# VHH binders against Putative pumilio homolog 16 (APUM16): the designs that were tried, part 11

Target 1, 332 residues: Putative pumilio homolog 16 (APUM16), of Arabidopsis thaliana (Mouse-ear cress) (q9fie9)
Amino acid sequence: MANNNSFSMSTMFNTIQEILNEEPLTVPSPPSRGGYSLFHIRKAEMDIQRIFNFMTGSEDLKDDISVLDTGTLMWMASLMTSDCDYFMVITTNKNGSKTLQKLMGMSDDMDVFFFEAIMRLFIHVMTDKYASYVTIQGMRVFQQDKRELMYDQILRYACFLAGDQYGCIALNEIITDLDDPYYRDQLLDIVANNALLLSNDAYGNFVVQHVLKLRDSRCTRNIADKLCGYCVELSFKKYGSYIVERLLEAGDVPMATVVLDLLACKTEMLIRLARSEYGNFVVCKALELTNEILTADLFYGLVNRLMPYRHLLHRSPRSKIATILDSMSVPN

## First folded at step 4 (VHH)

Design f05 (framework vhh_8h63_2)
Fold by ESMFold2-Fast, scan of step 4:
Structure f05 (fold): chain B 332 residues (1-332), chain A 123 residues (1-123)
Amino acid sequence: as target 1 above (332 residues)
Amino acid sequence: ELQLVESGGGLVQAGGSLTVSCAASGFTFSTYWMGWSRQAPGKERELVAGISSGGSTYYADTVKGRFTISRDNAKNTLYLQMNSLKPEDTAMYYCAARLYPGSYNHFSQYDYWGQGTQVTVSG
């Protein structure tokens, strides 16, 4: 009955107070040369459970955690990171991930525990929906030396992460946030060098699209160069067609690469593409953009190839191509 | 029962180097914070180095830049590499363990201690 009403700000303050009441566990005691009693071991296990409940039960801790003393914060950080399985259960929990993100950046000494746990579990953290945001937060708030080691891991695993459903999302946020020119350029080069593979992947395509939207001229040219000769093949595919459309939008040189691929293919292939579920959007966009930026050679090259087949294009689902062609031959 | 056994102590000349080790048994070594403390006759015990379960290190100002703490979780062993030794480093060196260490910087925050190993620096 009452379970849904047990979580509140009052419950969170009571949990914080319970952690603060464990102050004797963090206070100095006389040096001992005896072994750990079973009591001490069981008490530590109980405290781990209490921390778990605290971390996973609270949605907003910004103001509340700031009242915890340094000893309590260090104790909590140590316990949370002492076991890989325990750390992963906290970081893969929506509330646990959010709470951990708020603890990060509060103390350089505490951040060492989180950094080491993230580095030990890097791939597992980066490929989880909620845990990946813990790593992203670390890259935002940790000291430069730790961020550089994290960047090295991102470079090492970039292609693997790009192919993962959650890793690709995290990688895109990291690409956006990354301000170091060396690491940024290296990461962009890895994406460009693997553009053909990634453009054909369900998740990697999202990374290529994101990079193209950054409008980095060097990277965009490198992607266009790698996709040259494959633009027609890609345009028949859902994910590949999205990439080709972004190349058309990315400036004169990438646009020309795509349009030249369209003009180089056999007429039968071009008409099949123009009538296809995904390729019709590519051909339509090629016509619109070449007309808009007054690249007459490319625009009329496409028009001259498509015009004899305008009646077939009218019979295709939602083809704007036929409308464009008709508008050029109809007097007002 | 948790047990810590130190070894590697001895007599060494000023400017020399020495490594002391601590063999741990009776607990899951990899989950514990470990440390090295020292005590000279008639002086208070001093925590000289600490290492977290994840490998993060702490050093007292008196030894920073000269001593290196490390752990081998596969061998359940803690190490302290001591370089550029000074006569003032002469002390009994104790291995320490704790599951929830709190602050690195005080010896009393560690709950388990070994019998110690004597390090004597001449000159």
Scores: ipSAE 0.000, ipTM 0.093, lowest interface PAE 21.9, mean pLDDT 78

Design f06 (from c09, 20 letters changed; framework vhh_7uia_1)
Fold by ESMFold2-Fast, scan of step 4:
Structure f06 (fold): chain B 332 residues (1-332), chain A 124 residues (1-124)
Amino acid sequence: as target 1 above (332 residues)
Amino acid sequence: QLQLVETGGGLVKPGGSLRLSCVVSGFTFSYYWMAWVRQAPGKELEWVSSISSGGGSTYYEDSVKGRFTISTDNAKNTLYLQMSSLKPEDTAVYYCAARLYPGSYNRFSQYDYWGQGTQVTVSS
């Protein structure tokens, strides 16, 4: 569990070799449950503790993995994955996660153990700060058949992961890395279809923001469609306002969706939004972008509704809107 | 609480075929690694085949490769072993086994749940 300064790779290797020279494990008889002898159980406990100390030890030990023979690596992989608690203790440890990532992709036979452990503990691994990177590594280095099964799990749990503090980070990395068109499009569709829920979530909003940064036209339009009618509500909120600003920047169609929501709301609501902590940035950006891309009807629609109340906007710390309106009142 | 029930055994001639079934109840079948293990008269238990949780990976003992096929039906919570080109040496009691935790596919000592077994006799 704790690092041992007297422990060395040579000591670990010799201990592993001594253990491997022991008698074979006792076979349980049907219908027995956990038929190992007491002797073999105690040896397995000692072995897993030595593996734990090796795996979670200093990063300086990384080069020592290459000196272990295939039989030793297979045995270690088998023991590390023989119990859910053993695997989770290793994968949730910063050094253990890094060491395990280095072992992955070295052998298809060894990867079977890691893959099965990840699949069994999928949600627990994906929602941990360090263990999630073990799963991401598997998606990069495992054989195609295993990667596709992992992608299926990502699709199944996408919304749950998006709502988790570490799951959302891992999901965003997977979205960035995913080049398979089928799985990528399905994942983007799940995010878009749930855009309203996710935009209002403490962590899911980061997934929506990340997807919008990808500048995928189809997905961005789908997100805009799902948020249509809610852009004003979202703009009063910190992260909701960030999403609405990204839609304004994402092209003519998403921009128009946002601006039409602004134009459709009651005047009292629009003025409150323009004076609000987060909404003032949305209104300002809508004015700047509609003026810049020469969408005159949308620009003047906003100007005409805000102009009668410019004196209230001048008395706000958010005077940039007032500055734009003032520029429209000066003769050319 | 967990119950594994094997069926489909019987007497078959050399070169014949049989399909063994293992119906699993009391848990979510797709979460478990499943295996077939056999015991010939007067011999030790021998691992035959394993299938991973979710059914993505299959493994076979060398002497049955190309002759036996392991498969699952998750909707029916049922494990199958399709046996073809049967030999007298395949005569054994065949056991269905399951485990929740990952491990070596061929290390049947790591399987926690076992059925009662079904007899397969290959005789002329």
Scores: ipSAE 0.000, ipTM 0.102, lowest interface PAE 20.3, mean pLDDT 79

Design f07 (from c09, 14 letters changed; framework vhh_7pa5_2)
Fold by ESMFold2-Fast, scan of step 4:
Structure f07 (fold): chain B 332 residues (1-332), chain A 124 residues (1-124)
Amino acid sequence: as target 1 above (332 residues)
Amino acid sequence: QVQLVESGGGMVQPGGSLRLSCAASGFTFSTYWMSWVRRAPGKGPEWVSTISSGGGSTYYADSVKGRFTISRDNAKNTLYLQMNSLKPEDTALYYCAARLYPGSYNHFSYYDYWGQGTQVTVSS
C-alpha cells in the first residue's frame, strides 16, 4: 500500500477501523450452514475487501441481498460510493455491475448514494461496457426526481455518448426505454439535429440507424431534412448506405428526399454510385420502392437516368439494377 | 466565485525541472477530476495529464509520459504537475482545468472551470 493514496481512500480506511473498534471483543459464531454469507456481515464487521468480494462474486451470494438489514445496506452503499475510483472498479466489473443493479431500487435512502456516485462519474460510467447498465438501471428504478436529473445529463452529453463505442449502445437502450415524451422528443431532436455528423461517425451511425428503426415520423423527417444534399455521399459508405436505405423504407417524404438527391446529382456520379459496392444497394432499393409505392415520376426519373448505361450496369458487382431495368416493358 | 490560480511557471534550460501548482476555490475540489492542458504559441490546446477526484488514477499524454507526474492534495485544494527532463517542445502556457466527469480528456468543451494559465519556457 502506497502512502500516496487518495485522501478519500485514507478516509474510508479510517471509517472502517472506527466501526470495527466500536464492536464488542467477543466474536459471534459464524453460520454453521454453507460457510461465509452476507447474513454473517454486520455493520461493525464490514470492510472494503469484504464489500468488493461480495459485489464481484458469482451468483452464490446474490440471494443474501434480501435478508441484509438496513444498517448494513446503508453502510455498503456509503462505503462503495465514498471513493470514485473504488466505485468505478466495482461498476466496471461484470459481476459488480450486476450486483449493484440488484441493490438499486431497494430503498430511496440507499439510492441517494448510488445516484450521487453515478452523477459524479456520469461520462465514465456511461462509456463503460458494464458500468453503463448501472445508469440504465437507475433510470428504471430510481424515484422521478433522480430520473429527471439523469435525463438532463443524457441530453447534455448525448452527442458525445453517440460517438463512443459503449456510450452509443447505452444511449440506444435509453432511447428504447424512454417513455417520457418530453425527454424522449428532446433526445430524438438532438440526434436528428446532429444526423449528418453522427451518420459519418464510427459509432454515431448506429444511433441514427436505431432511431430510424423506431419509425417516429417527426424525427425521421427531421433526419431526412438534415441529410438532404448528402444522400449520394453517404451511399458510397458502408454505414452511410445503411442509413440511406432506412430513409428509403421510412415513408413517402424520406424516400422522396433520397430519390431527389439521386436525381439531382450528375449522371456520371449516379452511374458510379449504382456500380459501387454499397451504393448499388441504395439505387436498387430506390427503384424497387418507387415502383412498389407507385411513385411513377420518381421511378421513371431513375429509370431514364440509368437506362442509357444498362450495359455498364451488367458488368457491375451483382448487377441487380440491370436485372430490374431489363424486366421493364418497352414504352408505347 | 470559482477560481483556479496556477503558479510555478518560468524559464528553464532543456533537461531541467519545474513544479506547477493550481490553487482551487469556490467549488468542492475533492469531487472534481483535474487536468493540465497546455497551449504552445500559435497552436491549439493540448491535453497533458488528468487525475481522478480521489487521486487514485492518473493519465498522461504520450508526449509527457515518464517525465511528468500529476498529483493533488484535497485537504489544501491544490493540484500539482512535476515536470522533469523538460524539452523545448514543452514551451507553452499551462492551464489548470476542472471537470466533474472523466473521459474524453482532449474534448475541452467538457471542462467546467479553467485557470488563467502559467507560462513555461524551455530554452538554452
Scores: ipSAE 0.000, ipTM 0.114, lowest interface PAE 18.6, mean pLDDT 79

Design f08 (framework vhh_8h63_2)
Fold by ESMFold2-Fast, scan of step 4:
Structure f08 (fold): chain B 332 residues (1-332), chain A 123 residues (1-123)
Amino acid sequence: as target 1 above (332 residues)
Amino acid sequence: ELQLVESGGGLVQAGGSLTVSCAASGFTFSYYWMGWSRQAPGKERELVAGITSGGDTYYADTVKGRFTISRDNAKNTLYLQMNSLKPEDTAMYYCAARLYPGSYNHFSQYDYWGQGTQVTVSG
């Protein structure tokens, strides 16, 4: 089929809706009314405005961070993380996100405030263009205990993040940076286990492509296994064809999975794929690689299926398939 | 032409061990999902073990913990090591192959079969 499976897309959509309807994991205690006066409220509002202006200001103003004493930095960290809405306004601002990233890792005491705020707003932070980089920075600079709790959240929400416009970008950065074998393998397993759903998703396909670029043999074989039976369907699509081409390049087992799908489909479908805008590159690559690696059974299986339709393949745009088949018309 | 030839069957005492082998020829062995099924006289054929091209394994509950399936792609050979054999393990054992991935936990999913090797377990 040319279209994505409606059931798998519905399942991903339902998961997204469920996650978005959840309350933040941690919320700061409501403020005490004792001691509040109009004077104190206005002073706090002024201080919040000053911090906002500093955090979101031009690049030139950020040189001043080096001259701030520890007490001032601790006060700023405490104040900017005391309210979820205020923290989100800062983190979703391009300059605010960048400034927060510079403050993170400066002291373990400050990092407690940033960690708690990120954990309260994890999904909201991870699905924003600028705020997601604050979470990524935390995973790079926080102490091990905090990083592990953040990794647990990534594992919990991996499929949802993969399906989000900004979450998929952040997830790919995290996958690249993740050196811990336990969390790395778990995350790669989640991507592989959901490879079919993700390969058919508007954003999830970028996560599958990214993981295949890592050349992790176990993960690549797991992805190939999950995409088995669907390689022809994927090859008609722009990004799906890129995923299938990467499987062809990834070694004997992933290559065999793709080629066996091509050999299993009806001849009419195979010829339609070979003449399609994206599928012609897949069929061409399958022929080139099976011939190069001396997998004669697979190469001649493809040649025998395509050869009777050589004249139709000559009429297809940018087709190297016809050229390969023509070279086989002379006895070897 | 694809050929599967089983060997290593025989008579063994209860509690003993036996390894049966399957020699494959006429195809690219490493790409195939392989399995072992058995059939005793008057009983239905049962898939006892399966192994994917990637090395993942399946075992029927009747043999789990006692049997081990393995493959040697360099030798084009499939193995089934049978430990703690019971009289109820007495059957003709068949090597099976399929080209295409998918469910490998039922005998009907396999396309090619050998002629079988007899395993007899005495009490």
Scores: ipSAE 0.000, ipTM 0.134, lowest interface PAE 20.9, mean pLDDT 79

Design m01 (from c09 with T31Y Y105W H107R; framework vhh_7nfr_2)
Fold by ESMFold2-Fast, scan of step 4:
Structure m01 (fold): chain B 332 residues (1-332), chain A 124 residues (1-124)
Amino acid sequence: as target 1 above (332 residues)
Amino acid sequence: QVQLQESGGGLVQPGGSLRLSCAASGFTFSYYWMSWVRQAPGEGREWVSSISSGGGSTYYADSVKGRFTIARDNVKNTLYLLMDSLKSDDTAVYYCAARLYPGSWNRFSQYDYWGQGTQVTVSS
């Protein structure tokens, strides 16, 4: 019924693998590379093991970083980003990620190395618990040209990231931080257009929930429209019920979309929903809100369907629905 | 008093275009599914298209898919039907209709409110 069988974690994974096999994003070389050649930056005493230990083993690197000269920092940035596997080992390490975040934004010349490495490894970085924060930091501190290219990648991979256990967290941080209305609106449109698939996904549902918390009227109405016909199915599920409750709270039109789905289903399904672990909260909220905002047609539509089964609702673990119905039948 | 007022009908040549409008008043337009239903001379009513309360879900009869577009403006309480590539078979009185609950579009008894209709004639 309410399941798009074309979306799956397997399909998404295969698509990501195909994308990762593409040539890296080509950016123009900067006119200047920090005013230093690689031969002038190199320190005879620094080797790959020292850099690794410095980046990943140190407990606090703020004071250590402050004593390094610009040439040493440029050399380190160049060396760390010259090998994709080495960069990933550093960025996926908790301390390595934190250290990279501290180095980012210190110099535009250094940022070119970090930006190029991030863009080359974008999906790998964005789907890791610690490395994703390196990309988020880049979006905060890099120059506008680099940030826009990173935003383009987020738009390209938004649905794939939403379906990942760490990518969804990073995507939500980016949605919160994103103040550019063009990229923000495009990203919100992608989430809304995929709301049904994401609401049924183990991780994507958190992205839908996060977007609804933003209280963007246009996006919320688009999400409501995409979930129209599926609100009952979603309400039986733990996270689906949270999404439906947020739609009920989001204004007259999203609320009506949910209530009309409840009224369109068969009475037996509505009663099962009202007695279910998660759906009882949806039915209760629908009754409360339709009564509160005086949408009499919707409120009495629900009451009339539920009243004949009031005795069954009293026997449910959470009988707040029964309490509301009882208040309607008391003559005073 | 509930009112649905259609406008924009007229005479067009085959292959031409028309835009129908339906102005709603007296009920909460944004809660209702809105539909266009037509009736050709001597024929029964035929459902044409429906749009969800928020505007994101649209449905079309097979005879009009790819030629007609239904749209709504909940701020202006107005329903639209954009009719392209009109054929002689599209000649009918077009009615705006509202229903609170989604369901079978061809169950005309389930529509709560009806407009007075606007004539569309496709003729050379």
Scores: ipSAE 0.000, ipTM 0.116, lowest interface PAE 24.0, mean pLDDT 80

Design m02 (from c09 with T31Y G54D G55S Q110Y; framework vhh_7nfr_2)
Fold by ESMFold2-Fast, scan of step 4:
Structure m02 (fold): chain B 332 residues (1-332), chain A 124 residues (1-124)
Amino acid sequence: as target 1 above (332 residues)
Amino acid sequence: QVQLQESGGGLVQPGGSLRLSCAASGFTFSYYWMSWVRQAPGEGREWVSSISSDSGSTYYADSVKGRFTIARDNVKNTLYLLMDSLKSDDTAVYYCAARLYPGSYNHFSYYDYWGQGTQVTVSS
């Protein structure tokens, strides 16, 4: 909205105007080696602290920023990005992150300051719970040249981000949001190409799971190809079993890849898997889906290997497999 | 200390074949995506090919697809480029380059490590 009707804004507006009406000499550009004085450094620190307090304060006063002129906004953006530490204390604050997101996209000239700061601090920003949304906002509102450079950084650090507690969340948001087919497909290819490593990672498995939920047939097939030979081992693990179940649900080649892994393993291992805490769900789903879609060779391949051990499977706490096998048996 | 050392360059006739090698040391080679990038006299850098850390994915520039093969040996810490059906337009200095994760292949500033290059000249 262009107009603000807040009456409590007068004190805060006067405070921000006092900061913003300061002369451009307050902070020289970061690469500059000349012209710094202790006075200018101390003044910049004081101004940045006042901006931080404003940016991280109550959200009901943030709409007042919309009435500020372009020169004022550019000076404010310059001060906020003059020091990496100051930028990070603003962006890692919940309210500061939200306020900064509102400032982004208002002016292309102003966005240059935010873009340069984000690029300089890319990994630190992307691995923080609140700061990562500033980067995601930049990818939505910046000019194409800047967005492409940010996409290149995402591609460069995708596997590192996937392995990080907050980076994996941010990466999943970007995967969902990314409309550019070139960058989207490359990002999906990176996840698929690293599917084995990521599926075994504490956080990376969430990225693989998220990508599989997109139901992109090419990417799902590539993930299945990379996990070929490892589906049994993954199925013994909590999150690995979830990934394998997603491949089964995808049908076609991914489902066949999983079932062929089950058929290729030793019978003792298959029975152990069918009786395991997580693997029983995988074997059950493989039976259900191969029967439902009338993939007779795969279904009967599984049935023929499990049937001699039906009574052993009945003694397991989870006997859904035994129930399926019983439906195909003639009573003694 | 990180080093990438290319070898195998030289003078070859059109239609000939050449094998480039890049010996890597000072970093965990098996974690890195490896690329070949070339630069012809008086021209900018041109990406040629990339291979994933596990050899599972290979990518080629349209100009070399079907003629060049990228390969790696993670035990020997060596990257290879097998060049077949060489053309005069393939004349360039060929650089070995490493990056932790894939990205836009044409953004050369995002490569972490570079070799010194090896000259390939295709002339009749």
Scores: ipSAE 0.000, ipTM 0.117, lowest interface PAE 19.2, mean pLDDT 79

Design m03 (from c09 with L100F H107R Q110Y; framework vhh_7nfr_2)
Fold by ESMFold2-Fast, scan of step 4:
Structure m03 (fold): chain B 332 residues (1-332), chain A 124 residues (1-124)
Amino acid sequence: as target 1 above (332 residues)
Amino acid sequence: QVQLQESGGGLVQPGGSLRLSCAASGFTFSTYWMSWVRQAPGEGREWVSSISSGGGSTYYADSVKGRFTIARDNVKNTLYLLMDSLKSDDTAVYYCAARFYPGSYNRFSYYDYWGQGTQVTVSS
C-alpha cells in the first residue's frame, strides 16, 4: 500500500498555532525555581524541535508561510537565531535553507535577526553548500545598509572563500549578481591582485576563470599583468591552460601578453609545451588567433620557433599544430 | 609547531588588576579569532572573552563585562587580557585559544589551538 508520508499544511499550521497560543498553566510560587525552570527549558526545547521539523520538512512550504501572522513569524525568527548552532543546523539543511530564504525580505524587523546571525557566522555560512544561499538571498533582499556590511565581509574574506570548495561557488554567484560599481570593482581588483595564487589553487582557479568570462577589460588586463612570466608554467596544467586560453581570447593586450611569454621561453620548453596534454591547445589557439594581418609578427614568431620541429609535432598524439605548420610549407 | 604561551598570571588581592599575555607562533595569527577561556578548580571550562582576527569586534561573558578588556597586536602576534576589579570568583587557570571561524564561543571542541594555561589566584 502506498505510504503517503506527505506533510499536511493544516497540521503544520495547527502545530505552530498551538505553540503560540499555549498560555502559562501555572504561576510559579515564590521562591520555588527548580520545577519552574525545568518546565521552561523543556518547553523551549520542544518549541525548537517543532520549528526545526517545520523548517526542514517538505519542499512545498510556500503556502504554509503565507498564512502565518506577523507575531508568529517574529517569534520564529527570534527563536531560530537565538543560538548559533541551531541556526547553522537549519541553514545547512537543504529544506531549511530554502524555507529560510522564503522568510527573508518579508519584513525589515525579521531581517535584523537573520542579518545578525549571518554576520556572526559569516565564514561558516559562506563555506556551506546550502547555507551560502541564505547569505546570497540576504544580499538581494535586505536593506542597503545591511547589504553594504555584508559586501565588506565578502571583500575581507574573498581570497579565503575563493580557496574553499563551496566558498568559491558562492563567491562566483556574488560576483555575477553584484551591480554596485564600488564593491564590484574592489572585488574584481582583489581577484586580479591574487591571480597567480588563485590560478594555482584547486578551487581559486574557478574564480579566475569566472571573472575572465565577465569580459571586464580593466580586470582582464590586471590578471594578464599578474600572470605575465607564468603563462608557460600555467599552460602545462589542466586548469592553468584554461585560464591562459581565456586570456588569448580576451583581446589584443591579454593575447599579446601570453604570446610574448611563449616567444620568450627556451625552444626546448616551447616544443615540450606544444606536445603536452594541455599546452598543445594553448599553442594551437595562439597560432589560430595570431594568424591575422594585425598580429602577423607574433604568428610568424611562433611559426619560426616551431617549424624546425615539425616532424616531432607530426609524431605526437596531438598533431593539430603540425597541420597549421603544413599549410605554411605548401608551394604557392 | 604551533605554540600559544600564556604569561602574566599570579596572586592578587580582591579589587586588584592583572594583565595576561599570550604569545602565538607557528600559524598566521592575524587570520584567527582569539579567545580567553578559564577553568576553576573542580569546575568545567568557562568562556571569558573573544576578539576578531582584525581586532574590530570584541565579546565578553556577562560575568566579566565592564571589568575585563581583550586586545591583540597582530604585528607582535600577541593576545592580551586586561583584568580590573578582580574578584575571588575570577580564580582559575586562564587559557589562550585560537579558532579560525567566529561564533559559538562556548563550544570548546571548535577551537583549533590551545595554550598551556596561566594560574590566576584572587585571595587575601
Scores: ipSAE 0.000, ipTM 0.110, lowest interface PAE 19.2, mean pLDDT 80

Design m04 (from c09 with T31R S57D S109W; framework vhh_7nfr_2)
Fold by ESMFold2-Fast, scan of step 4:
Structure m04 (fold): chain B 332 residues (1-332), chain A 124 residues (1-124)
Amino acid sequence: as target 1 above (332 residues)
Amino acid sequence: QVQLQESGGGLVQPGGSLRLSCAASGFTFSRYWMSWVRQAPGEGREWVSSISSGGGDTYYADSVKGRFTIARDNVKNTLYLLMDSLKSDDTAVYYCAARLYPGSYNHFWQYDYWGQGTQVTVSS
């Protein structure tokens, strides 16, 4: 076929499944342990089907990768990257992804095929559970020129990837692995500049949480700045509350940003937060961390706002806030 | 005719400060990512800092973080680099460079326009 673009991922996958489900031809003598496929080698699509079977087979069947000659490896790399649908069906398969990762880095000439396929399909690869690890492997084993082009694509699509269920996981792996300070900082700045959007996203919040765990002071301060005014709203939400708790733990300036948001809100909102499923942990942590000589004004600001309602706070989860307040009320 | 013209370089003592400017003309400055790239005597090009077209995103090389600040004025079509706490290692020719699309700051062949450079010398 002169134009492989007529195939869809679904069509390709169905074609492979139909071939695998065909009744085998009866042959007079059984093949040797390493014998040929039941299908004839000279059919136009048979070589591609054999590559799929090899790539997607059991881990144990791949012990012989190291003994394959250069010509066979180049032939395999060329054919599996000859069409976008072929590459995607292999990379989105758990075993296919793992096998491809083993082939990457073996030869610079072979890596050109994998690099070009990844770059052409970048978003599709990065947003798949198994295919994303192929890109991560390329960033670890390819030559510097190819890795830098891949870094450029990560920077370009960072926010889109952060909002994807698998892209966010891959992005976090890349952030952790990335030791080039230029690309690492660019990526951290993109996350920080979009912290409000990402913190409110179903998947992007995991990227913000991951970045805060790195304890990069500049990035953490930038995140705190972007979330200033929104800490109370975020604290009512499961993952938003985790982000706010990490800011409280991240040093004097991020902590002050959170506590000042708590002090700026209406008393009714603060009490509602203190009694909420997730916000009670934020208020409790704010009290515990500000109960230090450096932040006594913030601590007493919170105590004075909460103390009149301590009886109501006893009805909140775990009553830790009420316990802290009660310790301040006991004479002697 | 596209022009990028740097100014503000000179001789300064260690610990001193300089403000570099880059005047842009002949293209829609507000649509371009702008960068500062330096080249020390006998060395290759080294990316220093970049700023997005709208000015909302700024990036710095580890060697200059906390000491340099990049800024732009899209009304005046001018890029700036504020250089504080200068060190002898900062001695280089400083170039401003423009590119339409974001990408690797170290891929110098992807920059669309370059200035002629301004010499910064940090010595006693």
Scores: ipSAE 0.000, ipTM 0.098, lowest interface PAE 22.9, mean pLDDT 79

